# Designs tried in a protein design chat: VH-VL binders against q0atu2. Part 175

Target 1, 119 residues: q0atu2
Amino acid sequence: MLDKKARIRTSREYRNVFEKGKRLSGRFLIIYYVENALDNNRFGFITNKKIGMAVIRNRIKRQLRAIVREYQGQVKNKHDIVLVARAGIGKSSFEGMEKDYIAIMKKAGLFARNANKID

## First folded at step 8 (VH-VL)

Design tc7 (framework fv_dusigitumab)
Fold by OpenDDE, second read of step 9:
Structure tc7 (fold): chain C 119 residues (1-119), chain A 121 residues (1-121), chain B 111 residues (1-111)
Amino acid sequence: as target 1 above (119 residues)
Amino acid sequence: QVQLVQSGAEVKKPGASVKVSCKASGYTFTGYEINWVRQATGQGLEWMGWMNPYSGYTGYAQKFQGRVTMTRNTSISTAYMELSSLRSEDTAVYYCARDYSYYETSYFDYWGQGTTVTVSS
Amino acid sequence: QSVLTQPPSVSAAPGQKVTISCSGSSSNIGDNYVSWYQQLPGTAPKLLIYDNDKRPSGIPDRFSGSKSGTSATLGITGLQTGDEADYYCGTWDSSLSAEYVFGGGTKLTVL
């Protein structure tokens, strides 16, 4: 689970990312990202009812948090990043989500280059 | 006022390349993706791809993969779309469009005036 | 051959109401917000409706949009001669690596 300090939690924080950040769309995810004044990254997660019932939405959030946690050490610092789950994500596999996340984060230039699995 | 101003009409031979420019003004250029859409005479709109002016990364329609290159010059707030190996069927009006995004939404809220590209032998 | 399907043409007299349908699939209209674009003869497309049913500033309320399932509809009431144009629906398609897709376009003729 992500540390509390690594989470976007308030509506104001989310709004700031959406209004001032940049956007990039993937197959299952849309990310919004903006530089912050902190020394750490913060992540937010947005799902809507189009994904499915609450149990499904919660599953998706859990899976996305797991993915973000897995690669958080490879993300450039000082960013607020919001992941918006597209409706189709409910039909995707975990591996599909992971692949999409990696691809979209690369396109955003948010991953540091290394010899890990993202490379 | 947001404006997208495109370069002038082009006439090319088959096999040549064309590079269309799209100069943005009235907003932060690096804050919004630029999309390219073309329209053959009497035909519908066809999406070609997107370019992120901040990162420079792109996403192309599969149909144009390997033949289209979208770039930008941030110092002059200008996006470029280059299409190579031109064919007669590439004759069309080419548009740049700004992508507005908020939450889950994405739509093209401002469009360039279009650039006519004619490919003929 | 367009991913989204629109009627090729619709027509009505001034003052009447017209509807333009846009049918797709779960991966596009089903999953994503639909936008509508108006293209007057000889001009660039113009955003008419976004997020299924929202109007940008400057668009009169006689233009409306709706979405249900995998289909979207554009409604135009109080039809005016100036409404004669081509109308396109558009949205993102997740099955095509997040490609944007347009309908084939509908030519609206004001009789």
Scores: ipSAE 0.017, ipTM 0.678, lowest interface PAE 7.4, mean pLDDT 89
Fold by ESMFold2-Fast, scan of step 8:
Structure tc7 (fold): chain C 119 residues (1-119), chain A 121 residues (1-121), chain B 111 residues (1-111)
Amino acid sequence: as target 1 above (119 residues)
Amino acid sequence: QVQLVQSGAEVKKPGASVKVSCKASGYTFTGYEINWVRQATGQGLEWMGWMNPYSGYTGYAQKFQGRVTMTRNTSISTAYMELSSLRSEDTAVYYCARDYSYYETSYFDYWGQGTTVTVSS
Amino acid sequence: QSVLTQPPSVSAAPGQKVTISCSGSSSNIGDNYVSWYQQLPGTAPKLLIYDNDKRPSGIPDRFSGSKSGTSATLGITGLQTGDEADYYCGTWDSSLSAEYVFGGGTKLTVL
């Protein structure tokens, strides 16, 4: 389970990331991300109603939290990151979501071991 | 800068199919879902479905399930909506619209100009 | 029938204010955020309000939105002749399969 200090908790904090952050899109995920003034990362998860019924939205949210937790140690410190599920994510496999997450985080330059970051 | 440009007006006979195009420019086409909304003459807006240009996955309103198909060609940043088994009640202006997700909702921030489809004998 | 209920028309004089209501149920407005769209005669709809009460860039503060329970309201102050249009509320409906639903539309006449 993701540590409480690593979660974005309030609607105001979510809206701050949407309004000030950068946006990158993957196949099944969008991330919004911004540097914070803390010494830790915080993650938010959004599965809006267009994704489907509550059962599907809750499953996707749990799976995304599990993926984020697994790769938590690779993420550069001092960021607020919101993951937004895209329409159609409910048809993806867990592995498909995981691959999408890794690809988008690398593209954003948010993984600490990004060997391709030259400038 | 963001633009959605739709194909021209169509006149079809009952039972025919129509395919409307929506060409996107000014943004990364695969980064946003495209929704289709129609408006019958003198009537309100009616949602038809969404298409994710990255995955190709779709979701359709129950009313149109079995008659509508939404596709895209990413090489030319173009979305398509095909409606089959046309009836006179399908006479409408058909719009494509870009889906923007903000917090726990999504909405349509840019719209195409509309394509008039007239179904008559 | 439209899923969300709006009055078919409203009217007022230039400089006055109007409110347009939008009524739904627990599965749509009661459980989601509302957007408003303006449709000038002969044109495509344009986003006017999102997230219940937020304005896109370029929309003047004469336009405002609010939500209470299963109803939403669009407010327009300082009416101008250029505000004559059809206004639609819209939101996602969470019952069974998710669908986007619109109100029936309200024709605003500035006399």
Scores: ipSAE 0.803, ipTM 0.910, lowest interface PAE 0.9, mean pLDDT 91

Design tc70 (framework fv_dusigitumab)
Fold by OpenDDE, second read of step 9:
Structure tc70 (fold): chain C 119 residues (1-119), chain A 121 residues (1-121), chain B 111 residues (1-111)
Amino acid sequence: as target 1 above (119 residues)
Amino acid sequence: QVQLVQSGAEVKKPGASVKVSCKASGYTFTGYDINWVRQATGQGLEWMGWMNPYSGYTGYAQKFQGRVTMTRNTSISTAYMELSSLRSEDTAVYYCARDYSYYETSYFDYWGQGTTVTVSS
Amino acid sequence: QSVLTQPPSVSAAPGQKVTISCSGSSSNIGDNYVSWYQQLPGTAPKLLIYDNDKRPSGIPDRFSGSKSGTSATLGITGLQTGDEADYYCGTWDSGLSAEYVFGGGTKLTVL
């Protein structure tokens, strides 16, 4: 799982990303991203009731964490990134979610140039 | 007051490179992204890319990928946009613009006066 | 050619109201806030509207913005001769590698 230092954990940290970050929307995800003053990236995850019941929301959150963990080594450093799950994500496959994550992160220019698992 | 002052007009030959500067004042230079937008004569606005003055990170439009380089000199609060392998279609007025990002939005609240770049044989 | 579609031109007499439409898609206007820029002849663009419907200081309330679905609209009431300019909508498009996209621009002529 994601290291604690790689996670956005506080409301203040989330608020900072939402207030100062850029926003991009994918098919299943919206990402908010802002540069931080650290040497590492931090990720946050937001799922709301539009996705479905709590059990579904928790599943989606776990899946998103897995995806982020898989690709975190290829993401440019010094970013706080919040993933907001869109309502339709509940109907998506894991592969669909992964594809969307990769696509939106690429579009955001957040992958390192030498990233090779995203092509 | 916030100001973006760009370098003067350029005339280049095809295949050459041009580097336009944008000096910022009236605000913390490293606090806001700089966007570059160009406009061919009688045409619309075309976004080229963004550069974060603090980190130097950039994002370029796909159209200009590999041909544009956006940099900055923080000591003099100046952003640069270099476009290489110039062609006639690159003839345009080039603008720098400050990106204001707050909450979920990003918009260009201040613009440079523009730099005319002419590419001709 | 432009990702966002605007009418090429609109015209009206002084004192009248005009609207300029900006049509996009879910990946741009649908998901992102729209800004409008005014470009007077021979000048650099100026921010006119941001966040769909907000006016920067110095912009009179004759100018208004709205957004619905994948479309945005700029409204100008009490049209003045000084409003004659090109108007551009703009927003981020996640479908184009996080590119900022502009409309094709609308030439407003005050008759």
Scores: ipSAE 0.007, ipTM 0.649, lowest interface PAE 10.0, mean pLDDT 90
Fold by ESMFold2-Fast, scan of step 8:
Structure tc70 (fold): chain C 119 residues (1-119), chain A 121 residues (1-121), chain B 111 residues (1-111)
Amino acid sequence: as target 1 above (119 residues)
Amino acid sequence: QVQLVQSGAEVKKPGASVKVSCKASGYTFTGYDINWVRQATGQGLEWMGWMNPYSGYTGYAQKFQGRVTMTRNTSISTAYMELSSLRSEDTAVYYCARDYSYYETSYFDYWGQGTTVTVSS
Amino acid sequence: QSVLTQPPSVSAAPGQKVTISCSGSSSNIGDNYVSWYQQLPGTAPKLLIYDNDKRPSGIPDRFSGSKSGTSATLGITGLQTGDEADYYCGTWDSGLSAEYVFGGGTKLTVL
């Protein structure tokens, strides 16, 4: 479960991220992201009706929240990030979604550099 | 600018297959899902299915399941829709359209010009 | 035929206003956001309204949308001859299959 303050909660806040944010697509996920004026990150999760029936959409949303929670410590602070499930995500494994999330966050420059790399 | 350019008109016999192409330009092809929509002469719009160009995964309307196949070639930013076992009622204009996700929905923000497919004996 | 119900035609004079209704059910319009598409004669459809009431860049403010319950409405004010077209509502259906559904279309004639 993500801390309450780490969640995007209102439709207005979601629309702000869609309208002002950058868009980046992965295999099963799209992220929209924008820097915020807060001291923390906030995440939103969207599984629209094209994904499938409610049982599938609810499963995907729970799995995405679990993935985001597991990697919270690697995300650069002060961002609002909305994860949108794209067509076909219901055919992916949990591991597949996790790998896609990591890849897209790295590509967006939102993940901290691997500690094993010396500059 | 974003463009979807479709292949030219086709005339087919009943029982044949037709494969329509849709070439994308002006954006990252793999970043947006493609939908196919058809319109019979004097009729309304009918959704056929979606294809995710990154994964290659597809979802088809129940009416077309078993007859439609949607594919892509990412090296040339081109989507394909193949419809088999053609019948006279498949005579229609076929459109590809780009899927754009905004908030809790998605919709079709750019459309190809359409491909007329005529099925006649 | 079509899952969403629209009147087949509507007519008005230049400068007047019209509204086009789109009626659905709880599994489509009732639990999703509606888009509207304009199709000029001989052309591909064009996105006119998204997210119930938002306009893409380039769409004039005389076009508006709204949604209440299981119905949506497209409003057009200051009618011009160039508005003569077919208008379609569309949304995702959350029933047994996840399919995009369109209204049957409304032909607008500017007299």
Scores: ipSAE 0.829, ipTM 0.922, lowest interface PAE 0.8, mean pLDDT 91

Design tc71 (framework fv_dusigitumab)
Fold by OpenDDE, second read of step 9:
Structure tc71 (fold): chain C 119 residues (1-119), chain A 121 residues (1-121), chain B 111 residues (1-111)
Amino acid sequence: as target 1 above (119 residues)
Amino acid sequence: QVQLVQSGAEVKKPGASVKVSCKASGYTFTGYDINWVRQATGQGLEWMGWMNPYSGYTGYAQKFQGRVTMTRNTSISTAYMELSSLRSEDTAVYYCARDYSYYETSYFDYWGQGTTVTVSS
Amino acid sequence: QSVLTQPPSVSAAPGQKVTISCSGSSSNIGDNYVSWYQQLPGTAPKLLIYDNDKRPSGIPDRFSGSKSGTSATLGITGLQTGDEADYYCGTWDSELSAEYVFGGGTKLTVL
């Protein structure tokens, strides 16, 4: 589970990321990211009805949180990052989702190029 | 008035390094990323990378990875772009540009006047 | 060679309308806002259009932008001799390590 301090929790915090952050799109994810004034990263998650029914949206959100937690140690510090699930994510596998996350984070320069799953 | 003023023309030998400066004024320097874009004579624009003046974080085009270094001196609101291992193909006008990010957008709203870098034997 | 594709040149007489196309892919134009830059001969580029269709202050309304799918278009009506310049589209590309990409540029000649 993500630490409380590693979570974007308020509408104001989300708005800040959307208004001031950069945007990049992956296959299944869109990320908005902006530098913060903290020493830690914070993550937010957005799912909408385009993904599917509530049970699907909740599943996707859980999966994304698991992925983010797995790789949180590899993310460049001092960033607020919002993950927006794209419509196609509902049909993706966990592994596909994970790969997309890694790819887009690398492309955003938030992961090192050699970043990979830590076994 | 927002202004980006770049350093003067440079002439370098192959294998040397060049460091171009970009002095910002008229706005909070640390509030906006600085992008670097070059343009070879008669050619199009080529993006090189971005630098955040507050944190010093950078993102470089893969083409220039390992050869370009973007830095800043916040006390004088100046950004720097250093390109090493110069080759003839690096001959170009180099621009700094302010990155305006708002909502989902990012665009270059102000540009420096450009710095001509000539690499020749 | 450029990630975004533009016609190398367009031309028209004063007073006429011209359009400049910018073709990309889902990872760039498809997913990101497009900007247009005008570069007069011997000068630095200037922001002309941002967010697909918005004009910065000082840009006359005879300049317009639009985006559909993976393509963007710059429109110029009431063409003036002073519009003779190179025009570049640009956007971020998610498939190229978050690189900003430009079109190859279009040279507009006013006849």
Scores: ipSAE 0.014, ipTM 0.669, lowest interface PAE 8.8, mean pLDDT 90
Fold by ESMFold2-Fast, scan of step 8:
Structure tc71 (fold): chain C 119 residues (1-119), chain A 121 residues (1-121), chain B 111 residues (1-111)
Amino acid sequence: as target 1 above (119 residues)
Amino acid sequence: QVQLVQSGAEVKKPGASVKVSCKASGYTFTGYDINWVRQATGQGLEWMGWMNPYSGYTGYAQKFQGRVTMTRNTSISTAYMELSSLRSEDTAVYYCARDYSYYETSYFDYWGQGTTVTVSS
Amino acid sequence: QSVLTQPPSVSAAPGQKVTISCSGSSSNIGDNYVSWYQQLPGTAPKLLIYDNDKRPSGIPDRFSGSKSGTSATLGITGLQTGDEADYYCGTWDSELSAEYVFGGGTKLTVL
């Protein structure tokens, strides 16, 4: 589970990330991201109606939260990051979404320098 | 500069198929979904479906399910919409449009110039 | 028939204000954000408003949007002859298996 303090909760905070942040797209995900003035990262999750029915949108949100939680320790601190599901994500596997998330975060330079290395 | 350039006008007989192209430039083609919208003469806009150029996945409006196919060729940044079993009622201008996601919605921020398809015997 | 309802036409004089309504239901406008598109004669549609009330870069502040319940409104102040066009509202609809729906369009005539 992500702590409450690690979640973007208000519409104003979401719009701030969209308006000031950078955009990067993957196969199933788009991220919008910006540095924050806090001591921690915050994540937002958006599944627009174009994704499908509520059951599918709710499943995708849960799976994305689980993926973000799994890799939370690898993310550079002090960022607000919004994950937006792309059309077709409901046809992807959990593994496919996870792989896409990792690829996007690496491309954005949001994974810490040595996060993918084992000592 | 973002630009979507569509193929030229087509004249088809009833029962034929038409394939319209939409070439993207000025942005990362795989980074934005493409929508197709048509407009019959003097009528309103009608959404046909979306295509994700990265995944190749598609979603079609119920009205066109079974007759429409949306594809892409990422090497030339081009989206395609093929409509089969053409009827006179399919006479319309066909548009491609780029999908932009903002907060809890998405909308069409750039449009192609349109392709006129005339179906007549 | 269109899923979202707009008046088929509106007219106003130069310099006046005009409003164009767009009515939907709880599954579309009531549960989502509305965009507006302008289509000048012989041209492709152009994004005018997104996220209910926001303007893309290059759209003058004479154009505004608002939403209340299951309805949205496009406002145009200081009307100019160059504003003669068809105007369409649009949004996603959850009950149509995630289809994008447009209003029927409103032809604006500057008298």
Scores: ipSAE 0.804, ipTM 0.916, lowest interface PAE 0.9, mean pLDDT 91

Design tc72 (framework fv_dusigitumab)
Fold by ESMFold2-Fast, scan of step 8:
Structure tc72 (fold): chain C 119 residues (1-119), chain A 121 residues (1-121), chain B 111 residues (1-111)
Amino acid sequence: as target 1 above (119 residues)
Amino acid sequence: QVQLVQSGAEVKKPGASVKVSCKASGYTFTGYDINWVRQATGQGLEWMGWMNPYSGYTGYAQKFQGRVTMTRNTSISTAYMELSSLRSEDTAVYYCARDYSYYETSYFDYWGQGTTVTVSS
Amino acid sequence: QSVLTQPPSVSAAPGQKVTISCSGSSSNIGDNYVSWYQQLPGTAPKLLIYDNDKRPSGIPDRFSGSKSGTSATLGITGLQTGDEADYYCGTWDSSPSAEYVFGGGTKLTVL
């Protein structure tokens, strides 16, 4: 799972991203994102109750955290990014969610050029 | 500048089907889910279902399962709700509404003007 | 019946204040955020309050919302004749399947 420094944790911080950030939608995900004043990225995950029961919402959150963790090295530094699950995400595969995440992050310009190059 | 414009009033006989359209403008159509809500004369609001215009996926209220179909045509930014096997109890105003997600919930921030459907013999 | 319970009607004089209650259960209001919708006579509903207590642009601060436990409240101060309308609360209920549920509606009359 993601390090605690890489997580958006408080409702105030989430609302800041929703109110100040840019919005971009994918097939199963919406992202809201804004530059932060920190030296690192932070991610938030929202699976609101329209998605389904707690078991489904918790599974989706775990899968999204795993996807974000896998690609964290490619994300441009100093951003707060919130992933919001869309209606129907529960019918998607893990691979489908992963592909949607990659596509939306590229479209937002949030994947850094050569982000995963070895130093 | 966000606007949802629905098709005109319909009069149908029992057993027929009706298909209501909802044309979106002023925003990226595929970026927001669409909900359908109806209201019988003198009655309250009743949720029918949601449709994700990007994926085409849908979810319907249990009451309407088997009778309702929600679709879209992304090339003309239009959502559709088709209700089959019409009964007199289906006489209502039908609304489309845009779903907006904010923090831990979603709600309907813009509504169409409504389409009156009358089912009579 | 409606899943959320509202009084069928409320009334008050111009300039007064009124509150409209909306009662649910732990599966809806108890663990989710509430929205309120205003429906003026002959018109479509309009979003009035979201996220329990937030107003969209263009909604005057005379309108307020709050939530406690399994109940939500819409408050209207400085009542005007133009506030005569039906008011509906709404929220998601995710058990056993996700459905949006509305209150039965409250007719506000400004006497």
Scores: ipSAE 0.798, ipTM 0.911, lowest interface PAE 0.9, mean pLDDT 91
Fold by OpenDDE, second read of step 9:
Structure tc72 (fold): chain C 119 residues (1-119), chain A 121 residues (1-121), chain B 111 residues (1-111)
Amino acid sequence: as target 1 above (119 residues)
Amino acid sequence: QVQLVQSGAEVKKPGASVKVSCKASGYTFTGYDINWVRQATGQGLEWMGWMNPYSGYTGYAQKFQGRVTMTRNTSISTAYMELSSLRSEDTAVYYCARDYSYYETSYFDYWGQGTTVTVSS
Amino acid sequence: QSVLTQPPSVSAAPGQKVTISCSGSSSNIGDNYVSWYQQLPGTAPKLLIYDNDKRPSGIPDRFSGSKSGTSATLGITGLQTGDEADYYCGTWDSSPSAEYVFGGGTKLTVL
């Protein structure tokens, strides 16, 4: 799992990202992202009831955390990034989610220039 | 300015199908889900389902499963709701509404003007 | 028959305060944020309150929302004749497939 220091954990931290960050929508994900004053990136995950039952929401969160963990070393530093799951994500494969994450992060310009495994 | 403009009134016979359109403007169409809600005369609001314009995926209320189809044409930023096997109780005003997902919430922040569908023999 | 329960009607004189209740369960109001919608006669619904107690731009502060447990409340102070409308609460409900649910609606009459 993601390191504790790599997680957005407090309501205040989430509010800051939502209020001051940029919003970008992908096929299955919406990301809110803003620069932080830290030396590391922090990630947050949101799955509201629109996504489905608790077991589904938890599965989606687990999958998104796995994806973020896989690519976190390739993301530009000093960002707070919140992933909001869109309706229908539960119908997507893991690979589909991963593809969408890569696409939306590219569009946001959040990957480092020397990033690999994102083509 | 965000706008949802729906197609005109429809009159159908029982057993027929109706397809209502909802054209979006003023925002990125694929970036927000579209919900459909209907309201029978003198009655309350009834949620029918959601459609993700980007993926095309849908989620329908159980009541309408097998009878409703929600689609979209992204090139013209238009959502569609088709209801088949119409019956008299389907007579209602049908609304499209934009879904805004914010934090842990999802609500309908913009609505179309509504489309009256009348089902009668 | 609605999943969320509202009083069918409320009334008050101009300038007074009214409250509209919305009662649900743990699977809907208990676990999710509530929105309120205003529907003026012959018009489409309009978002009035979101996230239990937040107002969209353009909504005056005399409209307020609150949530406690499995119930939500809409408050309107300084009642005006233009407030005469139907009001609906709404939220998502945890079912095998998540569904959005509305209250039955409350008719507000300004005396």
Scores: ipSAE 0.733, ipTM 0.922, lowest interface PAE 0.8, mean pLDDT 94

